# VH-VL binders against Protein cereblon (ohgt), part 44

Target 1, 230 residues: Protein cereblon (ohgt), of Drosophila ananassae (Fruit fly) (b3m1f2r157to386)
Amino acid sequence: LSRVPGVDYLEHILFPGEVLPFMIDGSLFDDEMPGLDGLIFGVGFPLMQPPEDNPHKLYGVTCQVYEKGESGRQLVFYKSRALQRIVINCDDIQGPPQYIARNPTSKCFSKVKILPEYFLPEPLKCVDMGSMSRFRDIPSMRDKYRRYQLSSTPWPADACQEYAYEEIVERARKKLEIHKIDTMPRCPIQLSFWLVRNLHLTEKMMRLTFLTDSVNTRLQLIGSTLKEES
Below, E stands for the ipSAE of ESMFold2; O stands for the ipSAE of ESMFold2 at other seeds; V2 stands for 0.75 times the mean of E and O plus 0.25 times the DockQ between their complexes.

## First folded at step 21 (VH-VL; framework fv_roconkibart)

Design f6 (from j3 with light chain N36T; at its last look DockQ between E and O 0.77; V2 from the best seeds 0.00; counts 0 for: pae E 3.5 > 2)
Fold by ESMFold2, look of step 21:
Structure f6 (fold): chain C 230 residues (1-230), chain A 121 residues (1-121), chain B 112 residues (1-112)
Amino acid sequence: as target 1 above (230 residues)
Amino acid sequence: QVQLVQSGAEVKKPGASVKVSCKASGYTFRNFGMNWMRQAPGQGLEWMGWINTYTGEPTYADKFQGRVTFTLDTSISTAYMELSRLRSDDTAVYYCARGSSSGDSIWFDKWGQGTLVTVSS
Amino acid sequence: DVVMTQSPLSLPVTLGQPASISCRSSQSLLHMSGNTYLHWYLQKPGQSPQLLIYLGSSLFWGVPDRFSGSGSGTDFTLKISRVEAEDVGVYYCMQALQTPYTFGQGTKLEIK
C-alpha cells in the first residue's frame, strides 16, 4: 500500500504495456534488494505537465523488470514493462532522483498512488474498478473482468459508448499495419493504451490521454485525432 | 506557481565579493538542483555550475573553481551564489535556473529574472 | 571542454518564411543510452532564456510545433517553419553531455 518503491525520472511519457530498457549501477540492487528478477519500480515524467501546473505532483508508471541482459563492468542492462499509471507527491520523494537514461548512481524512493482506470460514463460507477493493466497480465481473469464491466453500465450510457467505441476501432484499423491489427485488444482499457502506443500522437494529446482516469474520455480524445486526419 | 526571484542589482569594487540570492517557490525545492549562469553585457551565456539541493553538494565549472561558492538555505527554499575577488570582467547578469532534477542538471526549465552585477572602480 | 559553434550569428528573416540555425559540437553529443544531450534556448529581448527543445528534437511544454530540432552526432539544426514576430531574439544551443556545460555563441534572429 504505502510501500516505498524505487523511483527514477524519464524524459518522455511511457504508457502501460510499453517496454523500458535501461542500465544502472548493479551495486544499487545487490545492496538493497537481493531478488532482482520481477523488481517493481516507478518512473516519473517531470516534463509531462507545465512547470506552473501541479508542481508538487509527479505522474508516472510502475515498471516491472522481466529480463536481465548483458552487462558492462559496473552497469547492468535490464528490460522492464510499464504496468500501471501512478502519481507521486513530490514531497514524499526520498533521495536525489536521476534520469534513468543517465544511468542512476544512487537510490531514490517514494510512496506512490496507483491511478484508477474507469470505463463507465458515471464517475461513481467507475471508482470500484481498478487498473486493467494488472488484469491484462492474468489470462484467467480477462473474461470475468470484461463481463463485470459490461454488466455494470446503465443501458442508455452503454449504447452511446458502444457506438463511439466501434467508430474509433474502425478508424484505427484504417491507419494501422495489418500485423498490428492482430494484436489489437478487445478490452477498452487495454485498447486505450494500445492505441496511444501505436498511433504516435502529438505530445499534447499524449499528455491529455495519460492524465485522464476515464477510459471513455481517453478513447474519445484518440478518436478526435483519427477523425481530423480523415 | 513556480517562481525563481533573485536579489537586486549590485555595484562592487574590484577585489570585493558579491552574494546573489535565488528564492524558489511553488515547487518542492529539494527535488530540483539549482544552476548558475552569467551573461556579460551583449555576450552569450556561460554555465558556472550547480548545486544538488537534496545533498547540498556543489559542482563548479573549472573556470570559477576557487572563486565561487554555492550554498543553500533549505528552510526558506533559497540558493546563494557568492563570487569573490571580483574583476571588471565579472560584470554580467547572473541567472539562477532550476535543473532537470536534484541528482542531474541536464536542462534548465525555469530561470530567475537575472541579477546585474557591475564591477567598476 | 566541448566547443559549440553556431551559424549564422545573425539571421534576418522575412515574416512567414522558414528559418534554419546550425549548431556544431567539437565532439559527439550522443550518449550510450541513445539520447543526444543538445538543447536549444531562446532569449527574447529583455528577457531570461527559455527552453525550446531538449534532447535534440523534443519540444518543451508550450513550444509551438512550427519549431523543430534535428541532427545527431556533431551537427544540429533548429528550424522554424514559419517565422512570427514573437520569434525574435537570440537562439542558443547548449550541450549537457559533460561538464562544463557549454553554449553556442548565439544566433540573433531579426525580422527584415
Scores: ipSAE 0.414, ipTM 0.717, lowest interface PAE 3.5, mean pLDDT 80
Fold by ESMFold2 at other seeds, look of step 21:
Structure f6 (fold): chain C 230 residues (1-230), chain A 121 residues (1-121), chain B 112 residues (1-112)
Amino acid sequence: as target 1 above (230 residues)
Amino acid sequence: QVQLVQSGAEVKKPGASVKVSCKASGYTFRNFGMNWMRQAPGQGLEWMGWINTYTGEPTYADKFQGRVTFTLDTSISTAYMELSRLRSDDTAVYYCARGSSSGDSIWFDKWGQGTLVTVSS
Amino acid sequence: DVVMTQSPLSLPVTLGQPASISCRSSQSLLHMSGNTYLHWYLQKPGQSPQLLIYLGSSLFWGVPDRFSGSGSGTDFTLKISRVEAEDVGVYYCMQALQTPYTFGQGTKLEIK
């Protein structure tokens, strides 16, 4: 649950790990640079869902500035990287939001809720108790860990997880250029977002994968589209 | 339900003024600017300007500068367009439309039903 | 002011056949961000306009994929791959690169 000093609109979906270049009035960021790591701001996607579905919710990502260019006298070029999926209550936005591609001239602030990213074996198929034991003592994970203990299947957890990754990786390697494959992350959370960025999924599939908090479900959705084409 | 409901048709004499209301519902009013267009009988669409629903600052097309005023009542999520010194060629259907953002309205994804303003000669 | 010119102004089409509407701007609509600020609207008989395509080629919500938008800097095209009865109405292009925002004259699509 964080407050972000810049909330802007983006006409397309941006996934964690993607780069967002933009230009703005340089004074909007210079006074608020927090130090060594650059400024963190929010970007919302008003066109991700029909206006009627969630008219007071704005899905988006946090972004962090990592490069400041030297172009223009009042407009300065920045690069940022998306970090976390968020949701914003539109009533919390303070200021007039603008599309970042139109070089915003005003600051907006809002409270944001960071959307979860969880990766759990399916209770009826796979169990990874070795990795899950560390969540036993974390309050936010305690109820999930108990459910895994009660619903575990006889299949080895490591074998189930390795099979899922191998199948998705194999199909993705058939569709991707070799230089992209070298950058494929091993973390399932990062992999799910990397696959969306690099596989050119349909607009509908990109929306579904963004809205899903379960990394397991996201990977299965992506995997199903790869199988369908083959 | 995202909805824009405009006030009813009006008949005016030349030299009078008209004020059209546009009540928004189903979304955060201040996050999307309000645009005004008109369409004369048998003619195309003409953009008149817009108002930033957060700041209340209007932008008018040059053609209407000095005759049109955009205002807001944010407590009831309502935008108003007032056109003064009416003449017969101001006869048109007037539309409000929700802009893509409050700071820069660059496409119109919801339109009101339109308000016919008739100016007698 | 950016002048928007549509062609044709009237377009009779046989049901199930393709239709194509062109729109030309008096100056480039390409922004330095890479976006093209050209939008298409449909006004069906007796209705207010509705957004069909934004940013040159992106379909708005609820718009069937038989509609497509294409074009470059000053020349733009709206295509309907197979015209249906519900597609009847007047089509407008609009530029939103700079104020005042301007519309084309409209193209009336009707079934022969």
Scores: ipSAE 0.607, ipTM 0.826, lowest interface PAE 1.9, mean pLDDT 82
ESMFold2 (binder alone), look of step 21: mean pLDDT 94; pTM 0.961

